# VH-VL binders against q0atu2: the designs that were tried, part 10

Target 1, 119 residues: q0atu2
Amino acid sequence: MLDKKARIRTSREYRNVFEKGKRLSGRFLIIYYVENALDNNRFGFITNKKIGMAVIRNRIKRQLRAIVREYQGQVKNKHDIVLVARAGIGKSSFEGMEKDYIAIMKKAGLFARNANKID

## First folded at step 4 (VH-VL)

Design k5 (framework fv_iluzanebart)
Fold by ESMFold2-Fast, scan of step 4:
Structure k5 (fold): chain C 119 residues (1-119), chain A 121 residues (1-121), chain B 107 residues (1-107)
Amino acid sequence: as target 1 above (119 residues)
Amino acid sequence: EVQLVQSGAEVKKPGESLKISCKGSGYSFTDYWIGWVRQMPGKGLEWMGIIYPGDSDTYYSPSFQGQVTISADKSISTAYLQWSSLKASDTAMYFCARLGYYESGYYFDYWGQGTLVTVSS
Amino acid sequence: EIVMTQSPATLSVSPGERATLSCRASQSVSDYLAWFQQKPGQAPRLLIYDASNRATGIPARFSGSGSGTEFTLTISSLQPEDFAVYYCQQYDNWPLTFGQGTKVDIK
C-alpha cells in the first residue's frame, strides 16, 4: 500500500498533472508526469470501465500500486505521476505490467541513473 | 490446451458439509479469475462469485454472500466451493469458469463440465 | 443489480429457418454483453462477446447486434445441432447477471 502523502487525491491535483504534464504511452500503461513543489513523489491511478467491471478495475489498480511501491526508491524526486491503464492491460501478466512500468519510467527519464538494484 | 476439470457428482443429506473442486490446466492458474455458477434443476444460470487465485481476492454475488465459501489452492491449480451445512435448496449443477482477458473486455471463455450436487433426506 | 430479460421464453423453428432472440438490460451495459449456448447435460459455450464479435470456432451463421439496453442474437440458417438454450450475460457491472434463457426448439 502507498502512504497517503505519496498519493494524488483530489480532482484538482489530477487536472494539474494532465494540464501541465508530459505524456508517454507504453504497451499497457500511459503516464502523465510533472515536477511538483513538494519533498516527495505522488502517484495517481486511473482505470476506466473499458478495462472491465469494477472488480477487475480494482484488481488492476491494486497490482499497479504494488508495482509502484516496489520501485518507488528508483523514482527521481519530486514528481506527480498519474498512471492510466489501457484497455488491453488485462491481457498482461503481473510481470508484463511490471516490465511495461519500468520501460516507460526509464524512457521518461524518471528513474535515477546511478541507482543500482540492491537485492 | 486450457481445461477446467471439476470433481464428481455428490449425494448428501441436509446439514452435511461439502467441498467441490475445479482444477485448471494449460494456462497460468494464478493469473486468471475463476467464477462459480449455479444452475438449479430446470432453471437458468446464476453467478455465485469469483476468486483471483494469485492472492485469493474474492467477490460474492449478494444472494450467495454468507451461504458458501469460495477458495483456491494455487500450489495445485485448484479452486473450491464449500458449504458448511447443506440444504435441499442447494440441489443444483455447479459450474466453474475462467474469466478470459481480451482487448475490449473480460468474459468467461472456458468452463468446467459441471458438478451435480443432490441434497435430499 | 442489472436485470437481463430475454424473449421469447421458447422459440419454435424448423431447420434452415432464421431464429432471432432478444435480450434487454434494465440499465445500459454499453456493448459488454455475451451470448452463451447450452445443450442438455453440458456446460455453456461462449458464442458472442462485446455484443457482436464471434468467439473462436463459432460458425458464421451466428451473429449478434445491439448496444446499450437492447441486444439481438441471430442464427441465419438453423442447423439440427443449434437446438439448445441461449443465455445473454452482461459484464459491465458487478454482480454479473444472466438472462433467464431462450429455448430454441424444433417445430
Scores: ipSAE 0.043, ipTM 0.666, lowest interface PAE 4.5, mean pLDDT 87

Design k6 (framework fv_iluzanebart)
Fold by ESMFold2-Fast, scan of step 4:
Formats: C-alpha cells, structure tokens, sequence
Structure k6 (fold): chain C 119 residues (1-119), chain A 122 residues (1-122), chain B 107 residues (1-107)
C-alpha cells in the first residue's frame, strides 16, 4: 500500500525517530516524529502482541497503512513518523482510528494548511 | 505458541537447484521479519538475509548477495531460501529465525526453526 | 560491517562455578546486542536481548551487561545443561553480525 520510499524499515531509522523525535499520544495511537533530510515523508508502524490476537493486529496494521496513504497529501514534507498502536486500538473502528490519526496529526502541527486528500 | 518449522534434510549434487522452506505459526506472519542463518560444519553463525513477508522487502548480507534468493508466500505463512546452482561449499545447516519483539524497533532473532541440513557432494 | 569479537574462544569451568563471557564490537552498538546459546545438534536459543533483558523462560543465573562496545554474559552457577557454545549478535546496523562463539566446556 505505501511505496517503499515512504516506509521506515530499519532498526536504526526507528531508533532515530524514538530518540530524537517528539511524542504525542492520542486515544488509540502514539506518534513519534522528527524532521528528516529527505525529499519525502516516511512512515513506520508498530503493532505488537499487547494489541491482541494476530487477526486483530493484521487488520489494524492494514487499516493504519490505508489511513496514512489516504492523508499523505496533507502531511508536511520531510518527516519520519512512527505510529505505535496502543492496546485499546483493537476495540476501535476504522473511523475511530482515522479520527484519532487526524486529531493527533493536527495537534502535532504536521498537517499542511493547503493539504489535499490522496485517493 | 510461536513455531518455525523447516523442510527436511537435502542431499544434492553440484549444479542442482534447491528451495528450502520455513513455515511460521502461532503469530502474525506478516508483522515480523524472517531471517536466514548459515552454519557450516564446525563453524559459527552467519546471517544471510532477511525478508518482511507483508511486502516481500528483502535485504541480503553482502557475502550472500547474488548467491541465494530469499522469498515468502504470506498466504501459507512460509519463507523460502533458494539456490539456482548448488556448490559443494553450500554444505551447511540452514536456520530460519523470526526477528524479535517488534514494538521497540529491535531486530534480534527471538524464535528459530530446527534447521535444514543441506549436503552437496558429487 | 560491525565485527563482533568474543573471548575467550573456549572457557573450561566446573559445575557450580561462575562463568563470564566477553563480546566486543568494532564500533558502538549502543544496547542493541543479544546473546544466544547453542547445544550440539540444536538451533540457537535466545538468552538475552537489548544487552541485559532476559528472554522468556531463561533462568535467573543468566545475566547480561554492558553498552557501547563492551558486553558481558554472566552465568552465576553453571549447571550441566549450560555447557554449550554462546554467541553474541549486534542489531545496531546492517548486516546483522554474530561473534565467532565461546565454547563453555567441562574442566
């Protein structure tokens, strides 16, 4: 769903975001974010066993990637952003996750003024 | 419980192709990297490469780039290690292993398959 | 690549004795280091991750310490089942690398 260029994959890149980035908590999501030196945004996703059963974790991971892709055009350029699913996310609907994502991104100042939704 | 089950021992001749497997169960297969590790007889452990089954993103150790192919089929929770043309020097025990507790971004091998012994001789 | 060097190559101890195994990295790996135990004919078993955290089911006699480039695995009172080869592994950078192993055998 997300281009490989837009994904954080290595442990070093995740550590950089956690160590140097800012943290903001939502209802179901925590984001860690830091400016990067690239021409694009990169996203990481963490859904671990405390979320629940594998089926739930897989659903949430897929849904979070879909939400991030949908709102890519609204995110300020040159950021590495890691989304960490909180234990309670398993009880959320897609709409609930989407609303939480939008709320925390706005609170973080990561949405651009002239942003547009990507279909 | 988390398990990685590997295919059985193989006896091959130089020049033959081979594909061995590693089937994961008891966890979300697409949420964890799978690594391959070689151990030559009487020697230590060598990392060969890893694959993220969710999108087949693959990274090889420089020593193994071009020597083997790593792939995965997420529909059956199985990772593969493949040779197009075996050499006697490929004789070794091959382990698959899952990469760690993902929540902290750490990449250590937490669960291992039992190993597949590959013997290549004329 | 980050080179991991273990010492000693072989450590001969008696049951009940304390064993200390060293692992050195050619450059800092922070705390991104794991320790594994391998018995003959078996797959490696994770003992310690993030330098000092015991993996699930690992007895309290195993402990890890260190950060940066110098790491130690300690077995406080060797049991007969602890005679094995021990490997350290860094996951600070790619490629992932293992030490050459320390064999713990009976004196």
Amino acid sequence: as target 1 above (119 residues)
Amino acid sequence: EVQLVQSGAEVKKPGESLKISCKGSGYSFTDYWIGWVRQMPGKGLEWMGIIYPGDSDTTYSPSFQGQVTISADKSISTAYLQWSSLKASDTAMYFCARIGYYGSGSYYFDYWGQGTLVTVSS
Amino acid sequence: EIVMTQSPATLSVSPGERATLSCRASQSVDSYLAWFQQKPGQAPRLLIYDASNRATGIPARFSGSGSGTEFTLTISSLQPEDFAVYYCQQYEDWPLTFGQGTKVDIK
Scores: ipSAE 0.000, ipTM 0.543, lowest interface PAE 12.7, mean pLDDT 85

Design p1 (framework fv_recibokibart)
Fold by ESMFold2-Fast, scan of step 4:
Formats: sequence, structure tokens, C-alpha cells
Structure p1 (fold): chain C 119 residues (1-119), chain A 122 residues (1-122), chain B 108 residues (1-108)
Amino acid sequence: as target 1 above (119 residues)
Amino acid sequence: QVQLVQSGAEVKKPGASVKVSCKASGYTFTSYYMHWAKQAPGQGLEWIGEIDPYDSYTNYNQKFQGRVTMTRDTSISTAYMELSRLRSDDTAVYYCARVFEYSDSWYGMDVWGQGTLVTVSS
Amino acid sequence: QIVLTQSPGTLSLSPGERATLSCRASQSVSSDYLHWYQQKPGQAPRLWIYDASSRATGIPDRFSGSGSGTDFTLTISRLEPEDFATYYCQQYDSSPYTFGQGTKLEIK
């Protein structure tokens, strides 16, 4: 579960990310991201009605939050990041969503660069 | 300042088509859905449909399905609504309005165009 | 489709009075998807209350919205001359998105 302080909570805050942020598209996800003046990252999640029924949208939202939480420690600090699910995400596996997230975050330069993976 | 500016009034004959434009300024055009609504003389509002300017996704009210087409041109931040096979009961003011779909709440139409009067007469 | 029925159709009151406008849905609507608009003759509608109870930017605090499920209310605590207009409720819960027929608030 993401902490309350790690979530984008107001329409104004979402608009700020969309208006001032950079955009990167993956296969199933689009991210919008901007530096913030806080000590922590904040995440927003959007599953538009065009994706499908509420049960599908709620499942996707829960899975995206789980993915973000798992990789939270690898994300460069002081960013507001909004994940927007694309229409095709409903047919994706959890693994597919996870791989797309990692690929986008690396491309955006938001993941740790110097992780030691040989020890 | 955030504005939606629509094209001017049109007079059409039955069977013709009309294409109304809605030019956005003061915000990121692709970050808001654009909706269209109809208001016949002396009557209330009726939702026609929506377009996502980012990917051209459209969703139309079944009542207008087959006669309405919504498009956009991101290079000039302009949305279009074309209504074909016009009838006298299509005489109305047509409005565009934006909706911020990228939030957990706040789906109200917060900015509207000034309206375009379309008159269909023989 | 969700039908929104507003009552009364016309409400005749004097400045200083309280106005209560009703919007009833044919099936349950989440409060996050019920909005109110004000429209004056010859003008475009303006977002007035969003998410059932939140005032839009610049809207006076004499306006309040409430309700859930199928029953929603717009209240004006003390009418000012500029408040006389037509008010529409709207649901954004399911497509096709629909408006009520409007309540015309007129000077008595």
C-alpha cells in the first residue's frame, strides 16, 4: 500500500503534472512526470472509462499501485508521477504491466542508474 | 487565460452537413477531453459525444450515432463536430466544453465555448 | 441511460429567500459524477457545483450542493438578483452522459 503522502490527491495537483510535466508513452502505460519541491515522490493513477467496466478498472488500479510500491525505492526522489492506463491494458498480464512500467521509468531517467547487480 | 472559441453561426438546408469548430487556448489541448452538447431553442442541454484529443478516441450518444463525427487537429488545438443529414430538429445552439479525465474526481465541464447557432431551414 | 428529473420546473422567489432545487436520478449515481451548471439567457452554461458538493472556482458560498444515490439538491441560502437563472444537474457516471431538464429560477 502506498502511503497517503506518496499519492497525488487533488485535481489541481494532477493538472500541474499534466500541464508542466514531461510525457512518455509505453505499450500499456503513459507517464507524466515533473520535479516537485517535496522530500518524497508522489504517484497518481488514472484508469479512464474507455478501458472498460469498473471491476476491470479497479483491478488495474490495484495492480499498478502494487507495481509502483514494489519499485518505489528505485525511483529518483522529488517527483510527481502520474500513470495513465491505455485502452489495451485490460488484456495485459501483471508481468506485462510491470515490464512496461520498468521500461518507461528507465527511459525517463527516473530509475537508479548505479544499482550494483553483480554482488 | 483558458478559452474555447467556436466558429460562427450557420444556416443550412435539410440534408446538408455542418462542421463546427472549437479552438482551445491557454492550456494543454491533449490533456482534456472535449465534449459537445446540443440546446434546441427554449430547451435544455443534450450530450452529443466526446473526443480524447490525445488519441482521437470518440464516444457518441446513440441518438446521434451514424450522423455525428468528432475530430481534432492538434497542430492548431482545434476540435470539430460534423453533423450530417441535417433535419429541422437539428436547429440548435451547439457547445463544446472540456473535461479533465485525468483525476480521481472533478469530471465537471469547467470551460465552455460561446456556442454556435445552427439553423436548418428549407 | 440514466434519466435526471429536476423539480420544480420553475421556481418563483424573491431576493433574500432560500431556494432548494432537486435532481432525482432514475438509478444510483456516484456523488463524484454529479454536477450542477448555471445558465443565463444567451450565454453558455457555467460549471457551478461539481462532485455533488464542491463549489467551482469563484462561486459564492451561499451556494451548496448535497445528496447521494438518486437524490441530489442544490441550495441557495439567500438569493441575490444575479442568481436568477436556469440550473441543470448532470451525471457523468455512465454514458450517455445526461442532463436534467433544468429548473428555471425566476423573480416573483
Scores: ipSAE 0.039, ipTM 0.692, lowest interface PAE 5.4, mean pLDDT 88

Design p10 (framework fv_recibokibart)
Fold by ESMFold2-Fast, scan of step 4:
Structure p10 (fold): chain C 119 residues (1-119), chain A 122 residues (1-122), chain B 108 residues (1-108)
Amino acid sequence: as target 1 above (119 residues)
Amino acid sequence: QVQLVQSGAEVKKPGASVKVSCKASGYTFTSYYMHWAKQAPGQGLEWIGEIDPSDSYTNYNQKFQGRVTMTRDTSISTAYMELSRLRSDDTAVYYCARVFEYSDSWYGMDVWGQGTLVTVSS
Amino acid sequence: QIVLTQSPGTLSLSPGERATLSCRASQSVSSDYLHWYQQKPGQAPRLWIYDASSRATGIPDRFSGSGSGTDFTLTISRLEPEDFATYYCQQYDSSPYTFGQGTKLEIK
């Protein structure tokens, strides 16, 4: 799981990202993102009840947090980023979610050039 | 800045339908669920249902199921609640309210519309 | 469905006094999904306390929420004239989501 300081924790902080941020859609994920006034990045995760039962939503949240944590060092500093799972994510593989995340973060300009762990 | 503005009061005959609108402004419309609640004169609040504006997912209180339909139009950030086959006991103020739908934490209905009075009389 | 019962139905007090409002659930409700709203005549409800104990933005510190399981309480330590209103508890733990019938706080 992510460190407490790297998590968006309050409804006010989530609202700030949604209201002032930019939006990009992937196949399984939507990201909302905005520059913050902190020295670090913060991440939030949204899995709505339409995704499935609590067990499915909790699995997806854990997998998304794991993906974010793995690529944490590649993300451009000083951003609040909220990941919203799309309805179809419940049928995706971990690798599918990971690829979608990398693609949308690169498109958003939030990854350092050649941020892929393979590089 | 963040605001929900509802349509004006309606007077309807029994058996008719009413469609109430709720226009959102000052926030990303698709990022919050929209809930609808009923308050009969001098009575408390009753939950009617919810809609996810991002994909039109709906969930209705079964007391109203079969008579209520919730829709939205993302191009104008507006949610709608239509109640059909109106009865005298449907006379009430109807409210829309937004909820941040986060599965591990629910932050309540933090912004409400001003309410729409629907009067059903013969 | 979860039934929320608020007591008393009406509470008559004077400014400066302490108010204690009860909300009892027919079955266990997670504290994360128990909220309180204030409503004045002719106005929409306003979120007051969320997640049983967290004050909403702008709500004075004289208001506090507590409780867990089936027993929840809203406390106002020192009533001000503007606090006289109807207070509703609400659960979002299971659909259909329900409200209590309300406690009307009125001036003595």
Scores: ipSAE 0.015, ipTM 0.613, lowest interface PAE 6.8, mean pLDDT 87

Design p11 (framework fv_recibokibart)
Fold by ESMFold2-Fast, scan of step 4:
Structure p11 (fold): chain C 119 residues (1-119), chain A 122 residues (1-122), chain B 108 residues (1-108)
Amino acid sequence: as target 1 above (119 residues)
Amino acid sequence: QVQLVQSGAEVKKPGASVKVSCKASGYTFTSYYMHWAKQAPGQGLEWIGEIDPSDSYTNYNQKFQGRVTMTRDTSISTAYMELSRLRSDDTAVYYCARVFEYDESWYGMDVWGQGTLVTVSS
Amino acid sequence: QIVLTQSPGTLSLSPGERATLSCRASQSVSSDYLHWYQQKPGQAPRLWIYDASSRATGIPDRFSGSGSGTDFTLTISRLEPEDFATYYCQQYDSSPYTFGQGTKLEIK
């Protein structure tokens, strides 16, 4: 699981990212992101009811958190980033979600130059 | 600056249809769901349905299913609700309201349009 | 569908008094999906309390929300003249999303 300080947990923090942040869409994911005043990155995850039943939404959230955790060292410092799952994500493989995440983060300029998979 | 502005009052005959608009400004239109609610004279609020402006996903209250259609036009940041085969008991003020969802809960409807009075009379 | 029953339907009080408004759900509702709205005559509703207990931006601290499961409460510790309005609870836990019938807070 991501450390508590690396997670966006309040509605006011989510609202700040949505209203002041930039938006970039991938195949299965949309990210909203904004620079924060902290010394670390924070991530939020949205899997709304249109994706499917709770069991599907919970699986997707776990998989996205695992992907974010694996690559968190590659993310440019001092950002709040919210991942919003698109309706079609339920039909994606774990590898497909991971690939989409990497592509969208690089396109947003949020990955460090020559970012690598943590393993 | 964040605002939802609805179209003006309508008077319709039974059997007609009405299309109400809701123009968003001051925020990213596709980042919030748009909900519609009905309030008959002297009565409480009734949820009609929702649309995700980013992909046109819709979810309607079964009570209105088959008579309601929600659409949006992202080029002008406007959402629409069309109600067909109007009856006298459709006379009401109709509201649009934005909602965003976050990890563990809904934020609620934090910005509302001013309302559109639809009167159905013969 | 989840039915929300608000009580009382009308609450007549004077400024300075405490108001307690109840919202009972026909089945369990997560606190994260229970919200309260204030509506004055001729105006659109306004979000007042979200996630059962969190005050919306600009809402005075005399307002508090509490509850879980099937029983939720909105409390106003000391009524001001501007607080007299109709209050609605709403559940966002399962579709169709529903509102209570409202509690009208009126001057005695």
Scores: ipSAE 0.028, ipTM 0.668, lowest interface PAE 5.3, mean pLDDT 87

Design p12 (framework fv_recibokibart)
Fold by ESMFold2-Fast, scan of step 4:
Structure p12 (fold): chain C 119 residues (1-119), chain A 122 residues (1-122), chain B 108 residues (1-108)
Amino acid sequence: as target 1 above (119 residues)
Amino acid sequence: QVQLVQSGAEVKKPGASVKVSCKASGYTFTSYYMHWAKQAPGQGLEWIGEIDPSDSYTNYNQKFQGRVTMTRDTSISTAYMELSRLRSDDTAVYYCARVFEFSDSWYGMDVWGQGTLVTVSS
Amino acid sequence: QIVLTQSPGTLSLSPGERATLSCRASQSVSSDYLHWYQQKPGQAPRLWIYDASSRATGIPDRFSGSGSGTDFTLTISRLEPEDFATYYCQQYDSSPYTFGQGTKLEIK
């Protein structure tokens, strides 16, 4: 589980990222991201009902949190980042979501170093 | 101020249909799902269904599937719940409530309409 | 569907006392999707505790929520007259989303 200080917690904070942030789309994920005034990164996760039933959405959210947790040390500091799951992610493997996340974060310029599990 | 205002009380005969409205103000209508719940006299709350106002996605409780239809009109920030083939046991207060669906948790219904009493009598 | 069973159905207490309200789920519910509502007669429900333990805006600190899995609790450390109401737990983990039958907190 992500540290509480590393999570976007309120609807106002999510709205700020959507309104002021940049958007980048991957195969299974969309990220919205903006620099924050804090001394840490915060992440949010969105799995809407179009993805599937609650059991699928909850599984996807847990898997995305695990992926973010694994690679959090590689993310440039002082950003609020919201991950939005796209339709079709429910049929993706964990590896597929992980690869998509890495690709998007690199394209956004948000990774400070090579993003792999060994790092 | 954030507010949901519902249409007034209705009296219907068995077999009729009723359409309850829920007008949203003070927030971005399409950023929150709208849920509907039923409360029969002296009873607890029962979830009827939900609508995503941004694309009209709907999901209904199977107990009401086939009799309930949820719609919205984004031009006036209003959601609607229509219940058909009314029975005496549909007599209840019906509530609309919003949920911020764009979060990884915090799916509480934080703003509710005042309720609409629907009475079904012969 | 997930059935939420609240106990007791009615809890009779006096102002100043501690109240403990239970909500048990027929299967596991993530704490991120367990919420509590307060309802007074003639009024709409009001969100009280969300995500099992977070107080909604304006809710006094005498209210606390806890629990995980199938067992959740709402605690009021010292009752005030305004706290006497019906409390409902609700799960948003699995459709159809369900409410408990309610615990009515009344003055003895």
Scores: ipSAE 0.015, ipTM 0.607, lowest interface PAE 7.4, mean pLDDT 86

Design p13 (framework fv_recibokibart)
Fold by ESMFold2-Fast, scan of step 4:
Parts: sequence; structure tokens; C-alpha cells
Structure p13 (fold): chain C 119 residues (1-119), chain A 122 residues (1-122), chain B 108 residues (1-108)
Amino acid sequence: as target 1 above (119 residues)
Amino acid sequence: QVQLVQSGAEVKKPGASVKVSCKASGYTFTSYYMHWAKQAPGQGLEWIGEIDPSDSYTNYNQKFQGRVTMTRDTSISTAYMELSRLRSDDTAVYYCARVFEWSDSWYGMDVWGQGTLVTVSS
Amino acid sequence: QIVLTQSPGTLSLSPGERATLSCRASQSVSSDYLHWYQQKPGQAPRLWIYDASSRATGIPDRFSGSGSGTDFTLTISRLEPEDFATYYCQQYDSSPYTFGQGTKLEIK
């Protein structure tokens, strides 16, 4: 699980991302994203009733958090990013969600190019 | 500033249809659900239904199902509620209200339109 | 559908007094989905308390909400003249979403 510092936790913070942020749609995911004034990235996750029953929504949310955590080091610093699951995501595999996330983050310009490696 | 502005009062005959508009301004129209509620004279509030402006998903109260249709036009940030086959007991003030339903905390209806009085004369 | 019953229907009090408004649900409602609205005659309702206990933007701290399960309460610690209005609770847990019948807070 992402630690509390890396999570969007309040209604006001979600509203800020939705009102001021940019929107980009993938196959199974929509992201809303905006630069923040902090020293770190924060992520929010939204799975609404259109996706299906609570057990499906909770599974999807857990899988999205795992994907975000795995790729956290590749995300450009100082962004608030909200992932919204689209209705069709309930039929997707974990790998399908992962590929969609990578594609949409690259398209948004949020994945940093590989940093210079120490020799 | 965030605002919802509804169309003006309507007087209709039984059996007619009425279409009420709700124009949003000051926020991203597709980021909030739009809900509609009814308040008959001297009575409390009754939920009619909701629309997600981003994809036109709708969910209606069964009491109004078959007579209500909710739509939206994203180019002018306007939501519509059409109620058909009007009866005398449809006489009421109709409100639109926005809700941020995309989080685990549902914020309630934080911004409301001014209301539209619909009178159905028998 | 979940029925919300508010009590009392009318509460007659004087400015300076404490008001306690009750909302009882026919079925358990998550506190994350119980909200309170204030409505004055001729006006649209205003969101007052959301998620059972969180004050909406601009609402004075004399207002507090509490409760869980089937029993929810709106408390006004010290009534001001502008607080006299009708208050509605609402559940957002199960469709169809429902409102209580309202408690009218009136000057004694």
C-alpha cells in the first residue's frame, strides 16, 4: 500500500485535481493530473458504482494501488494524480490494467526518461 | 464562481412533457454528477435521479422510471431533465444539484440550482 | 428503499439554546454516506454537514454532526437567529437515495 504521504486523502484535494488538472483517457483508465507545491507525488483512486459490485470495485482498487506503487519511481516529481477506473475495467486482467497505466502515463508525459545511472 | 442556473417556471397541462435545463459554470462540468430532486408545495425533498455528464450514465428513482429522461450537452455545460405524461401531483419545484461521486467519500449535493417551478393544471 | 425518519418534526427553541436534531434510518447507513442540508423558505437547500460529521465549507463550528448505523444527530451548540430553518438528512448509501421529512427549527 502507498504510504499516507503519497495518497490524496481529502475531498478538497480531489476537487483541486479535478477542477485544475488535465484529463487523459486510456482504455480502462482515466487520469486527472496537476503539479503540486509539495516535494512528492500523491495518488488518488476512484472506482465508482458503474464498475460493478463492491467486491469487484475493491479488487480493482487494490490492483491499481499495486501497479502505481511498482512504477512510483518513474513518475515525474511534484504531481497529484487521480486514477479513475472506467466501467469496462472489471473485465480486464491485471496485466491489461498495468499496460494501460504505462501507456497513459507515457502519453501524459508523466513518466520520466531513465535517469543517468551511476557508473 | 461555481453556479447552477435553471430554466424558468413552466405551466403544463396533464399528459404534456416538461424539459428543465440546468446550466453549470465555474467548474469542470464532466467532473461532477448532476442530480435532480423534487419538492412539492409544503413538502420535503424527493430524489429523482442522477446523470454522469462524462458518459451519460443515468440512474433513476423507480418511482419516476419510465417518465423521466436525463440528458446533457457538454458543449454548453447544461444538464436536462424531461418529465413526461405529467400529472397534477408532479406540480413542484425541481432542483438540480451537483455531487462529487468519484471518491470513497461522497460529498453530498454541495451546489444547487435556484429551482424551477412546474405547475400542472388539471 | 431506506426510510429516514427525523424527529422532532418541529423543534421550538429560543436563540442561545442548544438544538439536537435526530435522523433514524430504517436500515444501517454508512456514516460516509449520511448528509445534512439546511433550507430556508423560498430558497434551495444548502449542504450543511457531509459524511455524518464533516462541516461543509463556510459552516460555523457551532454545528456538529455525529452518529453511525441507524442513528444520526445534528447538534447546534448555541442557536443564532439565522439558524432557524428546516434541516433534512439524506442517505447516499443505497439507491434510491432518500431524504428525511425534515425538522423545522422555529423560534419559541
Scores: ipSAE 0.017, ipTM 0.645, lowest interface PAE 5.4, mean pLDDT 87

Design p14 (framework fv_recibokibart)
Fold by ESMFold2-Fast, scan of step 4:
Structure p14 (fold): chain C 119 residues (1-119), chain A 122 residues (1-122), chain B 108 residues (1-108)
Amino acid sequence: as target 1 above (119 residues)
Amino acid sequence: QVQLVQSGAEVKKPGASVKVSCKASGYTFTSYYMHWAKQAPGQGLEWIGEIDPSDSYTNYNQKFQGRVTMTRDTSISTAYMELSRLRSDDTAVYYCARVWEYSDSWYGMDVWGQGTLVTVSS
Amino acid sequence: QIVLTQSPGTLSLSPGERATLSCRASQSVSSDYLHWYQQKPGQAPRLWIYDASSRATGIPDRFSGSGSGTDFTLTISRLEPEDFATYYCQQYDSSPYTFGQGTKLEIK
């Protein structure tokens, strides 16, 4: 899992990202992102109950955190980023979610070219 | 000031139905799931179910399935739990509580109603 | 259904002592979905610790939560008179969401 320092935890912090941030839609994911005044990136994750039962939503959140963790070294510093799972993500493969994440992060200009995985 | 205010105590006969209300104030009603829990006298907490006020999605504990119905009225920021075919073992305090839907951890049930005592007796 | 078992059922201690409360799950629970609540007689429960180890707003730092998998612990380093209450753990990892039976912390 991501370090707690790297996670968006409060409603105020989520509100800030939604109100001041930019929005970009992928196939399975939507990201909202804004520059922060910290020394690190923070991530938030939203999975609506319409996606499925808690066990499915928890699996999706764990998989998204794993993807974010693996590529965190490639993300430009000082950003708050919220990932919102779209309808249909519950039927996606891990690889499908990973590819969508990489594509939207590159399109947003948040990924450096030729990202190295931190594993 | 965020508050959940529940309806008053009820006394019902076996076989009757009871409908408990939970009025929300001080926050965006549709941004939080509303949960209901039961606490029989001298006992612990038991989860009954949840409702998403934004679209009326519901999920019920199997123990109450077929007897519980959760609804909401967004115009007055109020959630309802109706329990039918009441039995003596339904005598309990019933609580509503909210859960933040946008957090990655759900944050637990951070605000609770004061509770509604439902007594089922002949 | 995940069953949460709390131990001890009742813990009798004096102010100034350390309290350790256990919560064991019948199957693995993500720490992100393990929460603790405090309840005093005649009152609604209050969220006390969320995500296994994060203190809720206003909760004194003498309270700490820890654990992962199936074993979780709530620790009170130095009991104050106002800490005597019933504590419930809860899992929000899989439906139906469940609570432990509670640990009643009472004055010796």
Scores: ipSAE 0.015, ipTM 0.640, lowest interface PAE 6.3, mean pLDDT 86

Design p15 (framework fv_recibokibart)
Fold by ESMFold2-Fast, scan of step 4:
Structure p15 (fold): chain C 119 residues (1-119), chain A 122 residues (1-122), chain B 108 residues (1-108)
Amino acid sequence: as target 1 above (119 residues)
Amino acid sequence: QVQLVQSGAEVKKPGASVKVSCKASGYTFTSYYMHWAKQAPGQGLEWIGEIDPYDSYTNYNQKFQGRVTMTRDTSISTAYMELSRLRSDDTAVYYCARVYEYSSDWYGMDVWGQGTLVTVSS
Amino acid sequence: QIVLTQSPGTLSLSPGERATLSCRASQSVSSDYLHWYQQKPGQAPRLWIYDASSRATGIPDRFSGSGSGTDFTLTISRLEPEDFATYYCQQYDSSPYTFGQGTKLEIK
């Protein structure tokens, strides 16, 4: 579970990231990201209706939060980051989602330079 | 100022097609899904379908499947709904409305077009 | 398909009275996906309450929404003349997304 202050919670905050942020697409995920004026990172998770029923969407959100939490220490500070699940994510494994997350965060330059040196 | 402006009223013969436009302004067009709803005279609202302007994903109410097509043109921030093989019971006001799909906390249709009256008569 | 049934179909009241509008779903709807719209004759609908209980921007505090599962309620604590309109509930939980048939709030 992410700390409450590390979560993007309001429609207005999501809108700000989506409209002003940069976008990067992965295989199963899209991230939108923008620097914030806070002392910490905030994450948002969007599993829209095209993924499937609420049960599937809730499972995906739980798994994405777990992945983000595991790699939270690798993320450069002071960013609002929204993860948007693509329609095909429901057919992905946990490992597939994790690999996609790592790949897109590295491409975005949001992971610390030495993140990939963790054994 | 955020607004959705729809094309003007149309009168069509049975069997014809109609294409209604919805021009967005005051916000990032690709950040919101566009929905279409039907309101027959004296009746309530009926959802027709949605389009994601970002990637052209569409999802239609099966009642209209095969007769409705939703498209968009990002260069002019305009969404379109085309309804074919028109019948008298397609006479209605058609509305476009936006939804912010990227929030987990809210999916309400917060901005609506003014509506387009389509009359199907013989 | 989730069917939303609103009751009463017409509610006749006077300014100053309390109004209670019901919306019942044929199957469970998450409160995060239940919304209410106000529509006046000749106008487009306007988002009024979202996520079952949150007032949209500019909506007076005399309006409140509540409910979960299959039973949702819109309450107006003290009616003003401008509140007389048709109110629609809507679910955004399962496609096809559906609206209730509407409750017309009219002056007695």
Scores: ipSAE 0.007, ipTM 0.600, lowest interface PAE 9.1, mean pLDDT 87

